# VHH binders against o26223, part 279

Target 1, 191 residues: o26223
Amino acid sequence: MKLLWTSQHIKVTVHIDGKVSKMDVLEAIKTRRSIRKYQDREVPEELIDKILDAAMCGPSAVDERPWHFIVVRNREMLEKIPEVHPYGAMVKDAPVAIIVCCDSSLEKIPGFWVQDCSIASQNILLAAHSLGLGAVWTGVYPLEDRVEGIRRLFSIPEHVIPFSVIPLGYPAENPGTRDLFDPDRIHLEKW
Short names: E, the ipSAE of ESMFold2; O, the ipSAE of OpenDDE; V2, 0.75 times the mean of E and O plus 0.25 times the DockQ between their complexes.

## First folded at step 17 (VHH)

Design YA20 (framework vhh_7nfr_2; at its last look DockQ between E and O 0.01; V2 from the best seeds 0.00; counts 0 for: pae O 11.9 > 2, placed apart)
Fold by ESMFold2, look of step 17:
Structure YA20 (fold): chain B 191 residues (1-191), chain A 124 residues (1-124)
Amino acid sequence: as target 1 above (191 residues)
Amino acid sequence: QVQLQESGGGLVQPGGSLRLSCAASGFTFWEKWMSWVRQAPGEGREWVSSISYSGGWTEYADSVKGRFTIARDNVKNTLYLLMDSLKSDDTAVYYCAKHKYSQFPETQDEFDYWGQGTQVTVSS
């Protein structure tokens, strides 16, 4: 099963237990939390396809779309990630992880790929949340030792830069919501 | 400043055992992969073994597999090499080496610091 993009406007419809799922975008943004504990339950390929479709909906610098995604389900490989990523311990317990990468051969404006891949990574988190999954962004770039560790572990070529590792699964924790609005961070007209 | 100090070398008979230690300081030891590298008389340096930062992933040169065990103690900041069934070919200076990156070394220039070395001599 492969997601198809057409010239038609496509509404995202998700079947979860035979029901169409719809979450308000502001609700998704405000209620998404980093989830580091997962149920022993497989994530259907269909949901991963929807998440990656959402990842690719993000804007990019001059529409360069430099992103590539590695979907990791192999247990042995998931267990090796924490050995090259010191703060990625929860990855070994996830049923699946997505590695967000930049293909530098697709860059049109040097250096903006970081913003592009950040947007894709956040869209992965929001889409996963809206589908009833939990996820967390674990940083790889710009930490040189993490970049090289992930690159070698997954045989990523030198012109491709691993940006983030995002483990995901059905959540086994509920950290609750937070009220983080801070009006002191808002500046009208100038600093 | 990064410092690596090896100890535990010595003279042993063939079939004997030794435990090498490497005391580490000047960096966050548990965040780094570590290796043992050896150099026999008149030879270049030869990679012996590597261990991931947690100790969950170890690799060995074919010449030492089944005889040597790499280990680490992240509380004591110490790297170990447990050497069993020693052979004359194991005679070398053994160096503790710190990786530049948290991954397998593919070349010697991926080690940014070495210790002073400890001599292991297996009498024939």
Scores: ipSAE 0.006, ipTM 0.391, lowest interface PAE 10.9, mean pLDDT 87
Fold by OpenDDE, look of step 17:
Structure YA20 (fold): chain B 191 residues (1-191), chain A 124 residues (1-124)
Amino acid sequence: as target 1 above (191 residues)
Amino acid sequence: QVQLQESGGGLVQPGGSLRLSCAASGFTFWEKWMSWVRQAPGEGREWVSSISYSGGWTEYADSVKGRFTIARDNVKNTLYLLMDSLKSDDTAVYYCAKHKYSQFPETQDEFDYWGQGTQVTVSS
């Protein structure tokens, strides 16, 4: 229980030490937004662990679980990511990023690794949100330039495919919520 | 303009119950996390409880855990604090606070708007 004494003597009991947000799954899904602005604040390792745990809990084709994760905290490396990822500008401002990768040697059925890594990536986003963090999915695969850029930057073996870069941190923005429900996308029994 | 107005405070005996309300306006209420913070005489402000968008996430200070319940009605734009088994130590001005961000508040700076507060007095 870190009592942060603010200048106004507000005793905020921050349960930093591992209390998992009790956000229900539907709330997490519905209220999650891409966050691209972050506080100048470190993300505790414990939260990253929880996020990675969640990332590994998703289903995969024939339980192949092909995913690997690179956790990046080094500022120099974070600042280099935008150089090879044109839509990753916010990564340089994040205290940490997770790179989701596929080890192709673990793939049992060709092509399903994209689904597997997508599920893992989404779980990262949801977990981060449920823990009070903000994150955004920046796609790497299937764009070859991005794939090779990230590969070279992080010395990723040829049989391992970088899939996504997910910067995360304490949010410095609140985009609000949006209604994405579209009944026209629902078909009953047949198209 | 953002407005938060607390109500429901009063004098109660130890062991009694109160329900505080906070009427919110001037912003999209359901898009914001909300908290209760209290200040006892001669003491600093103490975080009491926080609630997420729909109430799927709630947290409480240890001092009130098991006795207080935070809730919200997003249709009515109202935040609630149900206080049971009140103690003398619960005597304070209770403030409704709006979060800047959708996260657990770690510092007071994470609140951008405060109500005027409502007085709760627990005394025999």
Scores: ipSAE 0.000, ipTM 0.269, lowest interface PAE 11.9, mean pLDDT 88
ESMFold2 (binder alone), look of step 17: mean pLDDT 80; pTM 0.815

Design YA21 (framework vhh_7nfr_2; at its last look DockQ between E and O 0.85; V2 from the best seeds 0.00; counts 0 for: pae E 6.2 > 2)
Fold by OpenDDE, look of step 17:
Structure YA21 (fold): chain B 191 residues (1-191), chain A 124 residues (1-124)
Amino acid sequence: as target 1 above (191 residues)
Amino acid sequence: QVQLQESGGGLVQPGGSLRLSCAASGFTFWEKWMSWVRQAPGEGREWVSSISYSGGWTEYADSVKGRFTIARDNVKNTLYLLMDSLKSDDTAVYYCAKHKYSAYPETQDEFDYWGQGTQVTVSS
């Protein structure tokens, strides 16, 4: 097992064959953090495929599955995203970004597409983390300025709504883990 | 409340220069694209120039290209328009406008807030 050292001495466990060890679902959920710094290293297509597969495995309202994904590797486009997304500065440093979109023509029940695309986005984050990548969810919807910015930048049709931009890469930071459990948010039988 | 206040207008001779300023408040200035729009007497509103929130992207109407420069200071929450080689046809009220979208405007409806405007008169 070779340890890849980032500039910050972040230990990433990789198998000898370059495969990142898998983690269980609870570990992935509990240890996932937003990563906004990335190594100068390309993300293999195979990993993106696995991430997108995971993104499409989430439930959706009446199985409407309204999501579409734009995979962006073009450096020029990655560098343009921060100009239309005020909090997308890290995207220019990522080797790849996934834009999660909703095709409104696929929506069966109005309004649930937000939940559907949220589930897809979260699955992207978890899958990326489990594969040894870092990612961050940058919200596009429901802010109209970002929605139209991304729409025009990528020539997205009017019936398709950009929802989130998720840059991905091998992590160049380690924010550590957080304990977010709050028993005060748990109510038994009644509020 | 969003406020945009233009200043720097005045009377200038042809070939002269002016610098307009727009003081912005009531919103996160650096998160929004900004534009200058002008309106001459008896004419409709004419888009002049736009700038991205970082200043990395700028665009100009053909009528002002090469003569005007749009800029912004996100620390001071101020938009600028540097106007050189002014012509009589540049006479108008100049408005600072906030974008609804992070894109160059296609219509006048893509601005959600306007300043009161500052008068620019170019005359010999």
Scores: ipSAE 0.810, ipTM 0.906, lowest interface PAE 0.6, mean pLDDT 92
Fold by ESMFold2, look of step 17:
Structure YA21 (fold): chain B 191 residues (1-191), chain A 124 residues (1-124)
Amino acid sequence: as target 1 above (191 residues)
Amino acid sequence: QVQLQESGGGLVQPGGSLRLSCAASGFTFWEKWMSWVRQAPGEGREWVSSISYSGGWTEYADSVKGRFTIARDNVKNTLYLLMDSLKSDDTAVYYCAKHKYSAYPETQDEFDYWGQGTQVTVSS
């Protein structure tokens, strides 16, 4: 029996090889995987700028754009993140991490910042993937323990809420694609 | 139910050594920072040392730095304080304390659970 890989698997392989290719948006969404192993290779500042530009293109509640981003490249700081984030072990091995934060002074509708920062976080993942990088979203909010740990480590003021920590780098693994479509999750007109 | 039980205290001569243990149960030990705090007779509680969940980050009060070592065993759910070069000023009840957050404490009310303590007495 012949097992056929999709053409999207070939695109993912190109990203692991470190070469950047143009990627259709549906392809990016379907092929993005959480990447927790990174090459010993720096990520150029220009790629981080493109990723953050993409992050800020997301919609937000009444255009409040409550997000702020902390870019972490310092080795000592990256190694401290796992000490305040129990499931952030891969961060110490990443060349760079982005911390997505909410500035509550920018909220126009209280409480929608979670959706806003989730959109920005997902855009970071997709933009990184389209540029040949791998990333993973590690959760901070709503776990009060992690929120306070990250806030103190990075001197984040009380009105700013750390939402996620996203390590990224050139991938050193290729998990492949998955078929996750489940028609039983689709409800027409009513539940 | 969170339980912290200290042991290993006792009477020791100046310059001597002791190893304190704190058996922990009722919570996910490997996800929490832990500390040792001491209280000398007639004084308030004094922070001694803290350790991150993995043991990779430790901090010490100036009064004990270089003499005490905090450690943890996440398999046995046990916190340790290895005390060396003990002096009379170290006489106190030693408590293990569970952090509320994964961070160094800024105030004493950031410890949400305490043990009953173990007495350390340094005599001449």
Scores: ipSAE 0.156, ipTM 0.608, lowest interface PAE 6.2, mean pLDDT 88
ESMFold2 (binder alone), look of step 17: mean pLDDT 80; pTM 0.815

Design YA22 (framework vhh_7nfr_2; at its last look DockQ between E and O 0.72; V2 from the best seeds 0.00; counts 0 for: pae E 3.2 > 2)
Fold by ESMFold2, look of step 17:
Structure YA22 (fold): chain B 191 residues (1-191), chain A 124 residues (1-124)
Amino acid sequence: as target 1 above (191 residues)
Amino acid sequence: QVQLQESGGGLVQPGGSLRLSCAASGFTFWEKWMSWVRQAPGEGREWVSSISYSGGWTEYADSVKGRFTIARDNVKNTLYLLMDSLKSDDTAVYYCAKHKYSALPETQDEFDYWGQGTQVTVSS
C-alpha cells in the first residue's frame, strides 16, 4: 500500500495506516477498556464526527432520539469539569470530551431517556475504541449536584439533562483484556 | 447531622486583617462546594466567595476581590476566609454555607446548611 499526500492527509494516512480499518464488533466489545490516561495528541475532528454518527445509530424508546452532544476541546473548560464533577478527574488530561445530554422535550415515553442516552454513551466508547482511541464513561446523572454543576458550566437549559461526560484521546495506558463471562448470571426460562 | 461552626471574628481597625474558620462535620466535606456569605445589620445576605471541593476553582464578589482569599483544608474539614485590607463596609456577620450543587450559587436556596455566623466589626 502506498501512502499518498493529499489535502486530507490525516484521513488518507488513517485509512492507509489501518487506524480506521475494520474491527470485528465482538472483538471491539470484548477488548474495550476504560482508558483514563491519554497522550498529548490532538484527536482529529473527522474521528469525533464518526464517533457521534455511531452514537446516534443507537435504538431509542419509540424512536424518540432524545440525545444531544456537547464536544469540548477548550482547555479551560476541560480543566473546570473536574471541579464540578469529582469523578471526572481525568477529564483535565484529555484532548477532548463529549457530554451526552437528554433533551426532555424530545422524550415520548417518560423515563426511558436514561436507557437511550446509555446506549448512545456505550456506542461512543465502542466507536472510539475501533478508531484507536481510548475513552471512559464518567457518570453525571443521577447525582443532582453534578448534573446542575455541569448544566451551569456549559449553559445547558433546565429541560436538558447532562447524563455523562466521556473524555477521550489516544491511549497512554494498556490495562489489558478481561474475561468477565459468568454462567451463573444466565437463567433459562425463569429466574 | 450537618454542623458548620464559624470562628475568628472580632473587632479590627480599617486596613486590618482577620482569618475566619468554619469547622464542618456530618457530611463528606471534600465532595462539596462551600461558600462564605455575609449579612450587615438591617441588610440582606450578600454572597462573598465560593470554593470548589478541591479548591481549584474560587470565585469572589467584586466587593472583596483582591482583598479576601477563600481556602479549604479537606484533611481537617475546615473552610477559611483570609480577610485583608478590611473596610468599614465589611462589617457583618459572616456565615459559612454548604452548597446543594457543584456550582456558583444563583440564589440563597442553593445553600442547604448554614453556620450560626461570626461577627466581624471594622471600626470607621
Scores: ipSAE 0.347, ipTM 0.725, lowest interface PAE 3.2, mean pLDDT 90
Fold by OpenDDE, look of step 17:
Structure YA22 (fold): chain B 191 residues (1-191), chain A 124 residues (1-124)
Amino acid sequence: as target 1 above (191 residues)
Amino acid sequence: QVQLQESGGGLVQPGGSLRLSCAASGFTFWEKWMSWVRQAPGEGREWVSSISYSGGWTEYADSVKGRFTIARDNVKNTLYLLMDSLKSDDTAVYYCAKHKYSALPETQDEFDYWGQGTQVTVSS
C-alpha cells in the first residue's frame, strides 16, 4: 500500500475578495519559501506597514531594538542593488525591497545585534508570506564587500550596518513546501 | 592564492589602440568588482576604470572617458581594458586590481590585490 503522500498543495487561495486569509503561525513557518520571482504588481503601503510592524515585534538583547529599515521602491535604486550584491539579482524584479540595518549606537551589548536583526528579518519573511507576498533573505552582513556596497549606495552612516536586503512582491513562482524536520538534530538531555 | 596577471601592453603610436587583459585566479571572480589603475613614471597611481561584478556598472576617469572601455568575462575570469585613441599621456604601467568592496574605490587601500602590471608606451 504505497501511501501516496498527496502533497496537499496548500493552495493559498488568495480569495479575490481582498481578505488575505490569516495563516496560523505554524502554517506560515512551515510553508514559507524563498521567492525570487515576482508579479508586475505593486505592493500596497498598508502591507509594508504590517510587515514592518511585525519586524519590530521580535525580541532583542536587553530590549535594545537596534534595527532600522530602509524601504526601497525607487526603480533606479532597485536596479542598482544587484550591482553591489552579487546574489541580489532578483531585487531588480521586485516592486519593493526592505534593507534591514543596525544602528550600532543603540547596541547595549556588543554582538547581539546580529541576532536582533536576524529576528527582524525572519519576521519580515513570515509576515510577507502570511500576507500573500513572496520574499527572500539576501545576506549582506557579515561580508564586507556587500556591507560597504550597500552602505555607499544608500549613503548609510558609518555607525549603521546594513544587515540584509529583502525583496518583496506578489509571488510569480511556487517552489512548493519542504519538510526540513531532522530528528538527528534533536538531543534529549545531553548531546 | 589570489593572482592577477596583466597582458597586452606594448609600444603603440599616438592614435593607436591596445587591448589589455587581466587573468584572475584564486577567488570567485564574478563576485568582485575590478579596476584598472595606472602609474606613469614619476607619478602616483591613477585610477582609470572600474566595473561591477556583473558589468552592469562601469566608471571611467575623465582622462580616459570616451576612449577606454572596461569589460569582463566572468566565464573566463578575465578583465579587459580596450584602449582607443591612445595619447602620449596614457604611457604608464597598467595594473589590474581587485576591490575589497562592491563600490567605486575611494582610496588605494580599497584594493586588496594587484597584478604586476603591464607597460603601455605611447610614442611617435
Scores: ipSAE 0.867, ipTM 0.936, lowest interface PAE 0.5, mean pLDDT 93
ESMFold2 (binder alone), look of step 17: mean pLDDT 81; pTM 0.823

Design YA23 (framework vhh_7nfr_2; at its last look DockQ between E and O 0.01; V2 from the best seeds 0.00; counts 0 for: pae E 14.3 > 2, placed apart)
Fold by OpenDDE, look of step 17:
Structure YA23 (fold): chain B 191 residues (1-191), chain A 124 residues (1-124)
Amino acid sequence: as target 1 above (191 residues)
Amino acid sequence: QVQLQESGGGLVQPGGSLRLSCAASGFTFWEKWMSWVRQAPGEGREWVSSISYSGGWTEYADSVKGRFTIARDNVKNTLYLLMDSLKSDDTAVYYCAKHKYSAFEETQDEFDYWGQGTQVTVSS
């Protein structure tokens, strides 16, 4: 008797009474994956706010905090992003994307803005994952065509540099986890 | 094929304790969030508790918070529910549920597989 395990898809609304998912930070880091498939489901503004809060919690060179964020929900704009960003195809399927930008006028030390915006971008990914969302980092900088494409598309001023486009949504895929630990990359005291 | 098998249910007096187990197979257990869901007689299914990959995150329904503990052993591919201070209202069939994805916080999560359930009866 083949026990027909009727995969009863029960949609359980996990109402955590506004409590932020307390995913362990190491778990979040280790289990995070790039997610490029999203459910047809809107992301609440509250979650975006939390993600952006996390994005701004990272360190920056001499505390310059050069980052700005464009939150994109407009479907037409989301669909246009892949036209100027060849590796941003999944953005059209996301309910929301965050564009991380650098305001060069805020830069105190030249060149460190890349690190600053990278930290912000990574925090977005980790925060999204901890909140049960999927996201992927699609690099814009330093590719000039992508930078200018995104700049034009969103009317970004010349002194502001688009750095990354991060689509977010409820995940419609689960790539699983991978072990990226490589002891050969660890050197003790000397190379 | 994904299999979930619950055990540990039974009859217990109010204030008593039970430990439920769910043996999982047919998938990489540690890659999935897991949950317990219960269904009382004449009622719909209600979420009880969820646990993340390594157990670094857990959540409980308000009705069981402080009394129930969800845990997992990823070596044994087993999900647990420790139930303390049981009440008559805890009487239900308890199901182990596998998450399809890892979506929580004020969101609906989808379970793609369920066990057959184990009966928990709390009665004096």
Scores: ipSAE 0.006, ipTM 0.258, lowest interface PAE 10.0, mean pLDDT 87
Fold by ESMFold2, look of step 17:
Order: sequence, then structure tokens, then C-alpha cells
Structure YA23 (fold): chain B 191 residues (1-191), chain A 124 residues (1-124)
Amino acid sequence: as target 1 above (191 residues)
Amino acid sequence: QVQLQESGGGLVQPGGSLRLSCAASGFTFWEKWMSWVRQAPGEGREWVSSISYSGGWTEYADSVKGRFTIARDNVKNTLYLLMDSLKSDDTAVYYCAKHKYSAFEETQDEFDYWGQGTQVTVSS
């Protein structure tokens, strides 16, 4: 059976011509884990393009789309990130990292850029996972010294705010899946 | 209480070498960038060198690049400055300085604590 794929609906792929189907969106969300160990294997540019395309598909406040992305593959630069980001030690071992930034000149509603960049960051994690990669969100904003350290390291201008650093690569670990559903966190009608 | 104690200064002839040490206590040493700053008589403070918390990133003022080496030992909580090919214009009191934040900074405003300083005198 063949289903039509439209931009108005979730993307559904059925086996056609013997091709392997893509990961279901709910499977991706439920099975994604933070991956901090990577194989010594390059990540093709084509996969990074797909991941960034997914990042930019996220909703944003008033469609402001304040995000910019820095793709870092240079070994020396990757090795310097932990020097300004103490809990980003795994970044030095990743073949590539993506820095998610906010361009404040694109902000249309004050303060919502954090939500916007959070959505883009999560889309990066999910897209990477669906493509067989592992990734982890390492927090930069709102920690002022991390923000300034990353800004200086990558020559990021004053009006641009680095939000997160996301190292990624083919995983060298498998933390397993978790059952995190907690009905006590669900409130019907009111608190 | 944050304490920074420099040692290893002294009188040396031009072309000589010295090693400065800075013993640090009262804070989590491995979480902070550290710097050396110097002050010649009658002059303002001059940034000399900085080192990241792991030691993997170092920066030097142009005036000392290639002659000085900054290093740290995070087990002993000690910062070092190895000074080679010393010149008369290296004469100064050398201060160990703790960064307020984790980032590299070239201005004196980035430092929240200094040591007492150690005198380095280069004379023929």
C-alpha cells in the first residue's frame, strides 16, 4: 500500500520497491538517549544537511526563526570547546558539533528566543537519532561564562547568543531505553 | 578563603631563565582559567599569559610569545610560568590571577583575586 506524503501531515513512509522505511517519529522520541561516546568515523555532510533542515522546521514565536547554526569539524576547535565549557568534555572526541545560536536582531517578541532555540536543538537530537547518529545537548545559555567563552572561541558577534553545543557522531555506547511515563505528572482540567 | 601565593622570583642576568609557581587554595582550581599578570615600576598592570582549566588552551602576550610557557598542575593546585630568554624589560612584579569566569580574558577586570606577587629582576 502506497500513502501520499504531504507537508500538512506527519511524514509516513511505507515499504515501496524494497527500500527500508524511516524511523517512526514516536519511536525516535522514545528511544533517543544522550550519547557521549562516538566512533572514530566521519559524519557525511549530507547527514548534517538533513539534521539542520530538521532543526529549521521547528516552530518559533511569531515565526521569528531567530536561529543560526555553526557546524564545527575542525579538530583544534573541537578540542578547545571543553576549555570554555567544563561539562562539554565529550565534544573533543566528537567528529562534529553544532552550535545553536540566537540572532537577537531577528527577535520579534522579547524573551521567546530561548524556546525557539530549544525546539531547534531538540529537533537536531531527534533527526540525528533517526539517521543512526548519537548526540547530546550540552547547555551554554543561560550560564554567562559559557556564553562568553563560546562567543569568543567562535568569533560570535555581541548580538548573537550561543545557546547550546551539540556534539554528534556514530554512537560508541548504548545506554538502553527508559520507561519514563509517570501518570502522576498529568493533571486533568486543573492542577 | 581564596589564596594565591607566588614564588620563584629573583635576580637573573639577561638571557637567563626562571620558573614561577603559584600555589592556589580556597576554590575549585580545575574549574577556572588562570593567568599571569605583571607590573613594572610606575606602570600599569600588563597581562602576560592565560591557561584554560585543563591546560589545553594557552595564550600569550606578543611581548613574551615564544619565550614564556604557562602550565598548571590540577592535582597540586599549582600554576607555573616558565620564563626563558629573559630581557631587562621583563623586570616586574609577577602576579598569579584567578579569572572571575571560565573564559579567556585580556583585561584586568576579568580577575577577582590576585596573589601578593613575586619580583623578577633582569639586570646585567
Scores: ipSAE 0.000, ipTM 0.195, lowest interface PAE 14.3, mean pLDDT 85
ESMFold2 (binder alone), look of step 17: mean pLDDT 81; pTM 0.816

Design YA24 (framework vhh_7nfr_2; at its last look DockQ between E and O 0.79; V2 from the best seeds 0.00; counts 0 for: pae E 4.2 > 2)
Fold by ESMFold2, look of step 17:
Structure YA24 (fold): chain B 191 residues (1-191), chain A 124 residues (1-124)
Amino acid sequence: as target 1 above (191 residues)
Amino acid sequence: QVQLQESGGGLVQPGGSLRLSCAASGFTFWEKWMSWVRQAPGEGREWVSSISYSGGWTEYADSVKGRFTIARDNVKNTLYLLMDSLKSDDTAVYYCAKHKYSAFPDTQDEFDYWGQGTQVTVSS
């Protein structure tokens, strides 16, 4: 097998394959916790790309896929989100946040965009967790106060509805696993 | 029932100072943006200043910038306006106003509740 080195002043770099994720989907679902404390550490763009890819894999009503995402890394903007979102204080401490939005011009069935964007938001949480990141869903819609605050802060047009703000980063806390199974919530054949 | 009660107005000489207060009740004060709005004799209502719910973000009309300070006390549920270097043009009824949205207003109708107002008169 003959390897060719290129001639003078050209550098050849060999890249070693990275670590492959080993987290089972049921494990991810059961162990994901809301994380509100983050390390002062950047989240690589590649991980954000993977997370958003996962977000867009969710089902949607009549395959309408109404979602759009705003990726926020600017410190000034991250610090302003809590001033228009009273329960979003941890956003200022995150290296990045994702705003999940609905473009109403993509709706095929009115009103189902809420389910669609909820699915995308949950997929963001699960994908982030599987990649070693922590995240939390902070609610925007249906609270008119927050919807308008976020819309104006990010110059979001009137036909686009901000749904959720999801700060994320490498976790600086470990709240542990919960056991939430409640058989009284299961009804066979009828209520 | 939302209630906004202004106080602290009065007659003052040019260059003087006043501190207006607005006692708020009937809503979760610390979750809402608040503003001061004034109305001079024979004029429409003029936005003066707004403050975010925590107090971390404030804005002022150009006519008062550098002279007025908006503040809030979320423990006492009270909004304040400290007015310094008062001019005759500041003569007006000053209203405390509650925002509909967590945003700086585009129009005056984005305030859903108003106080009764307190008169400020800067004597020429």
Scores: ipSAE 0.299, ipTM 0.698, lowest interface PAE 4.2, mean pLDDT 89
Fold by OpenDDE, look of step 17:
Structure YA24 (fold): chain B 191 residues (1-191), chain A 124 residues (1-124)
Amino acid sequence: as target 1 above (191 residues)
Amino acid sequence: QVQLQESGGGLVQPGGSLRLSCAASGFTFWEKWMSWVRQAPGEGREWVSSISYSGGWTEYADSVKGRFTIARDNVKNTLYLLMDSLKSDDTAVYYCAKHKYSAFPDTQDEFDYWGQGTQVTVSS
């Protein structure tokens, strides 16, 4: 028996055993949207584990895998994040947030960590969406005020760079889908 | 160009009250933490109070806790310091300071812009 969780705007099919219907990769990519409104519902640890597993499956430069993840569920800390991230207002409404960080000591080639952490962050978004959750990428790096804000708030060591804050939760909005395909951005053989 | 202009200082009796204002321009005000810092004659700069973007986070020096209140109006791009129960030791030039970063400062390097200051004198 499939339990249909109908949020006002997003239909998510959930199995009775808590399993979410699978979404193919292209569907996940095409239908993913930034979600900034969340239900008053906890996200199971199992789903976070799956999301983090996905986050670590991305490629990295020379396989350096420099990423670390801070999982934040503490209500007080979630409420503090908007105070050090001016565009993180929605984090206070989320049941959980993931902070993606780079350990610079793991970096093998300078500068590629941004790509590595971006890939990890995007995989978090896609995995969350495929699991029936909503998420949004709130950029921390390269804005120094946000970097230091998050660093200080979470006592992140100096050699570790906070990269993104990603609140997650069951969606309480449905912004719809967008067609972002632009053939003018495609060049054949030459510019 | 970033500009900070303090006002509201003056001479007041011990136990009196003042309200300082700082008019900010040249940057997105609501995206920055703001602080008050004061400097007494012959003394170094002393941090007084800080406030986060929305005002949901405020901090105070122990010397002013319970007496001073920091506030901001992000629509008016204005920082405030309400000073009650003023003491002679509160006599100083009060500066409005813009934060470089988004947290309570550990050092004076936290601030990248300062106002010209407003004189507060508490004397009988």
Scores: ipSAE 0.710, ipTM 0.867, lowest interface PAE 0.7, mean pLDDT 91
ESMFold2 (binder alone), look of step 17: mean pLDDT 81; pTM 0.822

